VHH binders against NADH dehydrogenase (ubiquinone) complex I, assembly factor 6 (Ndufaf6). Designs and how they scored, part 7

Target 1, 289 residues: NADH dehydrogenase (ubiquinone) complex I, assembly factor 6 (Ndufaf6), of Mus musculus (Mouse) (a2ail4)
Amino acid sequence: SVAAASGPGIPGSHLYCLELLRKRDYESYLCSLLFPAECQRSASALRAFNVELAQVKDSVSEKTIGLMRMQFWKKAVEDMYCDNPPHQPVAIELWKAVKKHNLTKRWLMRIIDEREKNLDDKAYRSMQELENYAENTQGSLLYLTLEVLGVKDLHADHAASHIGKAQGIVTCLRATPYHSSRRQVFLPMDVCVQHGVSQEDFLRRNQDKNVRDVVYDIASQAHLHLKHARSFHRSVPAEAFPAFLQTVSLEDYLKKIQRVDFDIFHPSLQQKNMLLPLSLYIQSWRKRY

## First folded at step 22 (VHH)

Design Z2 (from M1 with V108S)
Fold by ESMFold2, last read:
Structure Z2 (fold): chain B 289 residues (1-289), chain A 119 residues (1-119)
Amino acid sequence: as target 1 above (289 residues)
Amino acid sequence: QLQLVESGGGLVQPGGSLRLSCAASGFTFDYYYMAWVRQPHGKGLEYIATIESRGGSTSYSDSVKGRFTISRDNAKNTLYLQMNSLKPEDTAMYYCARLDWFSEELDSKGQGTQVTVSS
């Protein structure tokens, strides 16, 4: 029953967000458990919001329906800042996070606007377009997460920008086998053209060298962003590091795809990392990301 | 099976030059960062030069900067080290190494080639 889950400030809506993450974004679920106790609920709300937006593109066959769902979230965010959130469990928890931490409305709206622009089935035209999308979605989500942690710091924002770009690239790579099975390819077209690779090569699961070169070039950009973010970690306050726990998973994926010689369809890339909870716990004690 | 085979070592006078090469096989060479490391007799390994997968960026230890040049030919699966203005302190076993992408620590190394600088 929906009624038991919808009470504000009562366990139903928070538990809904946690179950959504456990089912749809297990890595974010684990990361949220390692935030400071006073931040965990708000961190979970942000990640649940991200899941709600991410599901729109894959769950609708008509762009107009996707646009309606994005308009719901734009209105929900507007109404949260007037203390009138809709009776939707993720929106309620997001509103509580907004109130508690004085979250910047602009970042929430930027995520929605960017995902709205990306509702079609067209591949990114270029690496730059993919990176801009990643900055505006994953980067903005990280800026909000830094606000939950109480971090106001230029270096933390710069790290979040690079980590957000790395996350967006890795997400695009991880999703490629799923999208290819549905005859969709989103990998940057300029990189494909550079290597003489077509979308059909991915639909056929072709693993010739030129196809693997496309995957390598895209993955190496994610690696470069992660390396850049880490190059100035000594300038980033340690209070920010929980926001960057996702780098453990990013590095894990990039190591795995290298081990399979950038065969993006290799079955081992779909295996869960059973040591991820331990790796995240160990990382939470380090003075780096 | 992964193989790294160094060659080009030998005896050379101070101030002289040598070019080392490393033939790589058993992996896709142009997807990996590579390095030259050396081990002077009775001492530990020293990382002296690294090169990114497609040759776009290189780095050098202070002890060899300006004198040594790392390069790669991905079409031939070969790593090179041009060593100029050699000093007696450069005397060591030189190893070709494949690096872990993130730690940039030794993933694997070859058997090595001896370089001896003396008069």
Scores: ipSAE 0.576, ipTM 0.819, lowest interface PAE 1.7, mean pLDDT 90
Fold by OpenDDE, last read:
Structure Z2 (fold): chain B 289 residues (1-289), chain A 119 residues (1-119)
Amino acid sequence: as target 1 above (289 residues)
Amino acid sequence: QLQLVESGGGLVQPGGSLRLSCAASGFTFDYYYMAWVRQPHGKGLEYIATIESRGGSTSYSDSVKGRFTISRDNAKNTLYLQMNSLKPEDTAMYYCARLDWFSEELDSKGQGTQVTVSS
């Protein structure tokens, strides 16, 4: 009877993670509810971890503070694997997940490292750079999620990689109006240059055809990644499907942006899809992603 | 309002050629995949050719492969179907179609143009 050393659990730490997701990443929150019961807590912990890291860039006015926060999480992850997590709700839940599922430390550290590098507020130089960022963050998160689900499969990994890239791209597109309001542009510069679009065009919320074309090209890459991910559907174990349900929300956004002729600043793109829970449930039921 | 208007159909002898055109309006043409579909009398709808938004990739049904060519002029918002070596089996109503981005299914189609191949 290996007495599961119940490390000092913070009462309500799981609820904290759920509330964090509900407030900051509603889509992830909904997806987490569709995981197998035994995996829900761990999945939520991972996603909460990702939210915590993602918020560092947005919340920090000074790069130094951001770096300190990243260092905290680096140390936290190191300490987790020494069975000494910090007394932070997300860290505690993540630690539990790590223990329960023997999560690979490399993926956690990769997420932190990549996000730390991204604190320099530099635009992506290329579409490839954005995809690499997405792979190292969202992709890594999906690999960990597959571990939570007990899936070890090459096709699932390939699907996860593509979905992660799609997620990163869509996240970048979705955040563009927000960043523009802060006089920041992170869209790939190579794509902008190809269409004769400057960063200033985005800051001014230009809706000219060439700006829309940039958005279309970037969105098309996300679409392509989703298509590839879905092409693996027959080869991917069904146990992995809950990890990939986020594709529903990605598709939803891409359809919405197409409807508004790839006007990335269109107000409708910021509206929540009230039917998303139903769509997710249906896809879950159909065993599709 | 979305409009797709086909033209160029008619009567042609076996072995002849026709070029169909489709004028698109009411949407940003170069953001959509397009297709030609046909419906023979008493038969179902058949997808015969598809083209991506920027014209980079095309696909053909086996029934028309090597004989038909789909193309587009985004500056003119026009879709084309060059039909060569026409056969009596090609007799059908031909429709220009806008495709859904994800399902690649028909989202909208025009009124069609009749192609009749007869001796």
Scores: ipSAE 0.877, ipTM 0.944, lowest interface PAE 0.5, mean pLDDT 94
Fold by OpenDDE, look of step 22:
Structure Z2 (fold): chain B 289 residues (1-289), chain A 119 residues (1-119)
Amino acid sequence: as target 1 above (289 residues)
Amino acid sequence: QLQLVESGGGLVQPGGSLRLSCAASGFTFDYYYMAWVRQPHGKGLEYIATIESRGGSTSYSDSVKGRFTISRDNAKNTLYLQMNSLKPEDTAMYYCARLDWFSEELDSKGQGTQVTVSS
């Protein structure tokens, strides 16, 4: 009976994670509510962990501060596997999840390492580079989520990889107006070059056909990944489906951007889908992703 | 307004050939998968050929495979269907169709062009 050393519990640490998701990643918040009851807390902890890491890039004015935060989380992950998590609410909840589900440390570290590398504020050189980033962050997160759900299946892993890549791509597209306002462009340069589009075109919020073509090509890759993920639907265990509910939001965005003829700066793309909770529920009920 | 205008239909003898064209307007043509569908008299709609937005991949129903070829010219906003070795069974109203991105189902179709194969 290995006495689970009750590390210093932070009262309300779970609620902290939920509130963090509700405010910073509403889609993940909604998805987390549709997990099996015994998995919800762990799933929320993982997503909160991801939010904490993702916010580092957006909140820091200096790279050095960002690196320090990443070091904190590296150490935190190391320490929690030694049953000594730092006194931070997300870290504590993540530690609990790690212990409960025997989460693979490699995936947690991979997320941190990849996000640390991404602090250099450089545009992706290629679509492949974006996909690799997505695999190492969102893909890793989904692998961990499958572990929370107790799923060990090759088809689920393949689906997770594709969904992770789609998520990364859509996230990049969705964030483009925000980045543009900060005079940053992270879209894959190879795709831009192919269409004769410069970073300045995005900074100026150009709506020319060639700019839209860039957006279409990138969005098409996300679409393709979703299609591949869904091709595994019959082979994927039903227990894995909660992990893949985020595909609903991805599809929603891609449909929206198509409706506005791939104008990535269209104001409607920034509006919340009020029907998203219903859509997620229906998809969950249908046991589809 | 979205418009799809089919042309090139007509009367042809068995074993003959026809080339259908579809002029697309009112939307960005090269952002959409396109299809040819047909409806024989008194029968339901049948998908016979599909093509990706950039023309890289095509698919055909078994009924027309090896005889029909779907192609597109995005610069001209035009979809084509080359029909060879026509059979009486190919007699139908032929429609150009835009496909939904995710469901790959018919989103919009034209008014159609009649193809009649008869001796």
Scores: ipSAE 0.854, ipTM 0.934, lowest interface PAE 0.5, mean pLDDT 94
Fold by ESMFold2, last read:
Structure Z2 (fold): chain B 289 residues (1-289), chain A 119 residues (1-119)
Amino acid sequence: as target 1 above (289 residues)
Amino acid sequence: QLQLVESGGGLVQPGGSLRLSCAASGFTFDYYYMAWVRQPHGKGLEYIATIESRGGSTSYSDSVKGRFTISRDNAKNTLYLQMNSLKPEDTAMYYCARLDWFSEELDSKGQGTQVTVSS
């Protein structure tokens, strides 16, 4: 039985999750506020869990420390299902969500396992490897989110899979300028080879046509996943649509990168979308994603 | 300066053929879906054919399916419309259009080229 703290220095577990999202994943913070009231706390717990795992790779200099953090979360999840969660604020809120919604343990473990495999600094060998990573992380997170919403539906799961893949691809693209500044490139090698592009081209922030072609091909796959998910939206129950609010941000990024002619390093891609809260609010009233 | 310049229109007899061209400049042609749209005199725009960025997928309205073929040459930044078995109903101003990625509505069009099918 955990209660939220009222201020800094004595954080309640729910308030901790909200602040973590506000600072590290603002888009998910906004989306969670638009869920049905009875689902909001659980949705924020899931997204906070995702943030905790996502930060491991970029916050540790040694793979061994990263592996230890992943081992903590594997044990935390095991212990949650024995009603013995660790006294860590995100773990407490996740445990509450697990109990309230009967969340499937397999999806939580799949996210951790996949993030653990991805702790090294190597680029994806292929577009398919990136999509598989996205399915196992972002897709699994969306399946859990559908469970929070009480949705058991094959079409909703299919939409979640495609939207998850689109999210993973966009996240990889959005992170490329940051990783390049740290002399790391993760973009799929097979696409780079197709256009005669090397990792050094991204480290030097080369904007030649062949480099932009790599970015175009990768972004196009995210676009196609969104189109496919949307092609059958009439078969997806409306109760699922809050889980898919992130498509507003995905579309925003894909429009922006097209406007800058697929120059992944263009400064405008780092600008905060001041209209995002309004766009999400409007989307929450529409019967589509 | 984004430009779409259509050519190849003219007067043809029913059953005849024409090939329209559209020269594109001022944007990276390879990154955009393209379309041909037409406007018969006194009527609204009709989207008649679309083609994806690399030419792998095309779509046609029922009124032209089987008779018209959209194609593109990305090396020359050129969009084409091969029109066969022309009918008087095909008489219209034909426009080359660039499509918005998500709405799939035109975001730019050229000045058009007139096609007139009459005996």
Scores: ipSAE 0.557, ipTM 0.815, lowest interface PAE 1.8, mean pLDDT 90

Design Z3 (from M1 with S53P V108S)
Fold by ESMFold2, fold request of step 23:
Structure Z3 (fold): chain B 289 residues (1-289), chain A 119 residues (1-119)
Amino acid sequence: as target 1 above (289 residues)
Amino acid sequence: QLQLVESGGGLVQPGGSLRLSCAASGFTFDYYYMAWVRQPHGKGLEYIATIEPRGGSTSYSDSVKGRFTISRDNAKNTLYLQMNSLKPEDTAMYYCARLDWFSEELDSKGQGTQVTVSS
């Protein structure tokens, strides 16, 4: 009789998404609270989807299990565009967002496809490869977020592309101490080669000048993307700005890594920013990103 | 520990030249944009020249363009300002400043060196 009563709803699916964000992506949780009320639930669903995909690489010990989880999400997205989402809380909330805002399927699929390609333990070959990954994951997520906000604007898309690249670079930097403790390094190999730095230098937590030069070069690209996105903020509709609240956290990390002289293993980079909720609230009123 | 120590100021006649130096310590010099700013007596600060961390690109205010040259020697942790064709209106306290990515304040400036252009 349960099968006969199966609408796509799962009681508490929205609460599940919020709890997932609170635990696994607190920064996105805070940002979602500052979206227009009619958009908050859909924004949370997109970010919960991102968390589900992001967890796969670190949560499975075998690549084949990771591939099966990606295939689940590919099928889930296909099925939600046929109004038949699987009975999984994040998939249900994502399906509701898709229907409410006519979200573009291609962006959802791009995120899954790119994450699937990145399940291995290989470092990015180049800075460009890292930026392409960031564009296809974080950029696509921001394009979907703009669709939730009802923004269809070329300048907003351009800003989303640069902010997405900055986010992907910062995420790679921020995760490096964790990956290094597990004997993995993903930082772009072309930048490492340019400075005579090997993967072993990061595994040994070497902080000589040439190693810090690698971190500087990578972080400066994130800074340049953020600076460029901000250079034309007056051309971007204000309705897009909630999608870009994450720039507060991007700037915070980039400030911190500069302050520690690009020592990517410095303990202060792991400390919680207790002022983040206040900073986000203030930013939400500034009409800037 | 950040220190910026300007030197090379003094009295010079109009049309003359002067070279300012800034010795930097307490930070990795080649990770930062550097700038010269000046403050005429009783007036606000003016940004006059900036230089990128690796020395490839420079920028100048209109008031000094063509007359002043900013440069840096990253091996010596030193910033320079070559000042040619000096005018009385160039009279000011000159400061060396470190520019971080997100600060617009000059909290990272030296104590300054006085340049006075008069006959």
Scores: ipSAE 0.526, ipTM 0.788, lowest interface PAE 1.7, mean pLDDT 90
Fold by ESMFold2, fold request of step 23:
Structure Z3 (fold): chain B 289 residues (1-289), chain A 119 residues (1-119)
Amino acid sequence: as target 1 above (289 residues)
Amino acid sequence: QLQLVESGGGLVQPGGSLRLSCAASGFTFDYYYMAWVRQPHGKGLEYIATIEPRGGSTSYSDSVKGRFTISRDNAKNTLYLQMNSLKPEDTAMYYCARLDWFSEELDSKGQGTQVTVSS
């Protein structure tokens, strides 16, 4: 993508963030294009930061190297708030967003801390643990996105919390076929135990009803969080709605997994939604999320 | 092949009772919210009751609260509507509907069963 090193105030770092999103998080790339013009660059920086952290676990051969990368980001965030960001393209763009919008440091640190705790290959112990992880990562990212949009509103924060939880659950489900091919399963163990399902059932791509019941229980929680966030949308200021454009993709995945009878390995779940750009554009004109 | 087959309709006096059944096949019944909707002759569809897939939560329209009870037997793939204290205004074609997540009201419904309440 962009080979030239990026520094403060040079035009390479933003393009780096956009290319990273287009390749690694296409859905966020599309959403960022629909933000208010003055917010787009900052929104892209937040999502590129999320991509950098999300890739650490799968990009390193050892947990120790993953911990070192998380320590880099902790220091990078500390240094941003001292106006001394490291020469890393995403860090530069994140620093610009921090300065422009007075972003809350605690939310950035909460994301890093939570991802650091999740560097091992162990499944979540419970549905609640998965939801807490989602709140601390995806929820925090949405709180920062609301700050980019200039929204300080309790109802917007509550919607962000529920949408963040729904996003974290959907991400866990979406990643399951990939992780299973690498002999890893992260789905909440308490739900698996409840249905008599083991990790081996997912490694063998078992399609029996009890396995689909696990997927159903987990997906239904994402559906309920999204439904709840939408139940009070009239109390949420419209200025917040760009932060919630990702609900289009959440809904799309939840529809698809229900349509395949909760067979998490069904090939159609890996198909790109060619209508997503249109759906997001239409959603950007609505007074709802 | 998704199929919903309603039964149990008929002619009944005001104040009487009927129990409607809906036999479901061709899909995993306990993954879906189910609903009863009705259509009086010459009028639009009216939602009347909804029930959660695997749990006891139900909801009712104001016109039937306290008189109608929706239930399901997931072992038999069957949805029920117990209708008590029937009124002439309850005369309608009653439909069983499967509610997909995020879908419009009648993503999938049966052929219906006629309920007629006459004096």
Scores: ipSAE 0.590, ipTM 0.830, lowest interface PAE 1.7, mean pLDDT 90
Fold by ESMFold2, look of step 22:
Structure Z3 (fold): chain B 289 residues (1-289), chain A 119 residues (1-119)
Amino acid sequence: as target 1 above (289 residues)
Amino acid sequence: QLQLVESGGGLVQPGGSLRLSCAASGFTFDYYYMAWVRQPHGKGLEYIATIEPRGGSTSYSDSVKGRFTISRDNAKNTLYLQMNSLKPEDTAMYYCARLDWFSEELDSKGQGTQVTVSS
């Protein structure tokens, strides 16, 4: 850029964010490389922030410690809007993104608040509760990403909402084998009850039809959100499309889980997609998502 | 092994009706979109109708809207096509097809059943 904003920094804070993504959210790392050059650093900061929050639940043994880490981030966000960011690499990069793009504080706070509410080990009560969680976390993250891209458009926001919901649902499905090995099941209870399925069915890795029906119903909602977002792609400005590159991985997972007959524990669902970098590169040249 | 077996084709007069059936086996039927496609002699495949896995929504090509009805019975693993007000241009080999969620192309299709509409 011709004129760069200046302020307190930590040498190597951008590299820290990139390494965090490479290790903990490789799909977002790849997507960020395909953003316009002037947006890549800010996009990485948003995704690194998401990783920091996502790790709190799994990285602490006591809920009180988790709440303390969420309070740190709430204060960090308050302080960065007063130009006083804490000396933490992700917070510094996020602060730079906030200043460069005039990011909306409300979306950052919504993400933190929602993840704080989700620090317990309870399953979602309903499909609607899972979708609300996804909207408030993944949707808000996409709204911020659109702000980084300079996109102010109602259709882009509407697509971001649906894609965010699809992402949250897919994340919940992907995580189920890991959580089940720890005797935790978070899949929506109303869907389980509808099919006569208990949490024990998932803990025992039961693959009877009624269990697979639960997985089908949940995955089909992600499919419907993605399909709906795509139904009006002609109305969405092309400048928004980098924010929606994650639909490649969403579609990949949804195809895979159908091919294994909705056996959520099938080993192929845990395998890396070695063609993902190529698929994302090809998608970046299309006029659709 | 996946199987799709069409039946119910035949010769019918213009304006007549015919009901096609497709027996499905070797996969979990109610997890898939199903479709009827047809191929007039010497021509390419034409999508006619599609139906959601659990039967909620249907879609029809303009050439058959209002005349054809797709349905499914998931308890019997069977797909149906009710064809009314048949026209000579409906003459074709009719195939039952399975679709993936994101595929615009056939995943699998059966051997077909011939429908001939002529005087």
Scores: ipSAE 0.540, ipTM 0.798, lowest interface PAE 1.9, mean pLDDT 90
Fold by OpenDDE, fold request of step 23:
Structure Z3 (fold): chain B 289 residues (1-289), chain A 119 residues (1-119)
Amino acid sequence: as target 1 above (289 residues)
Amino acid sequence: QLQLVESGGGLVQPGGSLRLSCAASGFTFDYYYMAWVRQPHGKGLEYIATIEPRGGSTSYSDSVKGRFTISRDNAKNTLYLQMNSLKPEDTAMYYCARLDWFSEELDSKGQGTQVTVSS
């Protein structure tokens, strides 16, 4: 009778993850509620892990501090696979998820590694670089989410890849006003150059046609990825659909930005969609993504 | 306010040609999928041609493929339909349509222009 060493549980660690999502990633929070009951805790843990890593870039004034935080998470992931997670709420919940679902370590490590590389205050050189970043972060997260759902399917993986890329692109677009306020621009430089747009144009919140065209081209790539992901709908197992519900939010943003003629700085883009919970529920009920 | 105004319709003999125009206003024309749809008398709406934003790819129904050409001038906010080798079966009300970005369904259409092909 190998006594399952009850690792040191942190009381309230699950609630911590949920609150973190609710505050920092409300869309992910809502999506997590629509997972099967047995998968909700694990899904929330993964998303909380992603939020913790994503916050490193925004919270650190010095790159060295960011690197230290990334090293903490690298070690945490290594230790949790040795059944010795650090005494941190998200790490503990992630460890539980890893054990319950036999999550693949390489995906967790890939997320950390990619975000560590992204700590530099540099714009993406190309749309491809942004998509690669998205694949290695959001894509990896979706692969892990599929594992939580017990889905092993090639079509689901393809859909996940496209949705991950769309997510990364939309996240980049959504964050552009915030970054501009901090005198940072991360939009793909190749697209900017193609339209004769400089980083300064974004810092000045220029609304000229060429700036809008840059935003349109970038948004169109996200749209294309969503279209591809949805083309797999008939081939993707229904059990995977909860992992892809975030497409509702992505579509919502892309429709909103089109309505404002791709003015990325338009105030309406920062407003929460009050109908998002209903939209997510309906999509879930329709077994679509 | 969004407006789509069709023109160029009329009476033409079989084998003849017409060019329809649609003037768009009230939105950024070049960022939208546009289409021509037609409705014969007593029949349903038929999608006959679609064009992507910024003059991208075009698609045609089998009924008009090889005879009709959809094009756009973004600088003029104008959509065109060149119709060649017209047949009596092409007789219909023709509408300019803006399509939804995701569903590719009709979002808005104009008042239409009548095309009659008769000997």
Scores: ipSAE 0.885, ipTM 0.948, lowest interface PAE 0.5, mean pLDDT 94

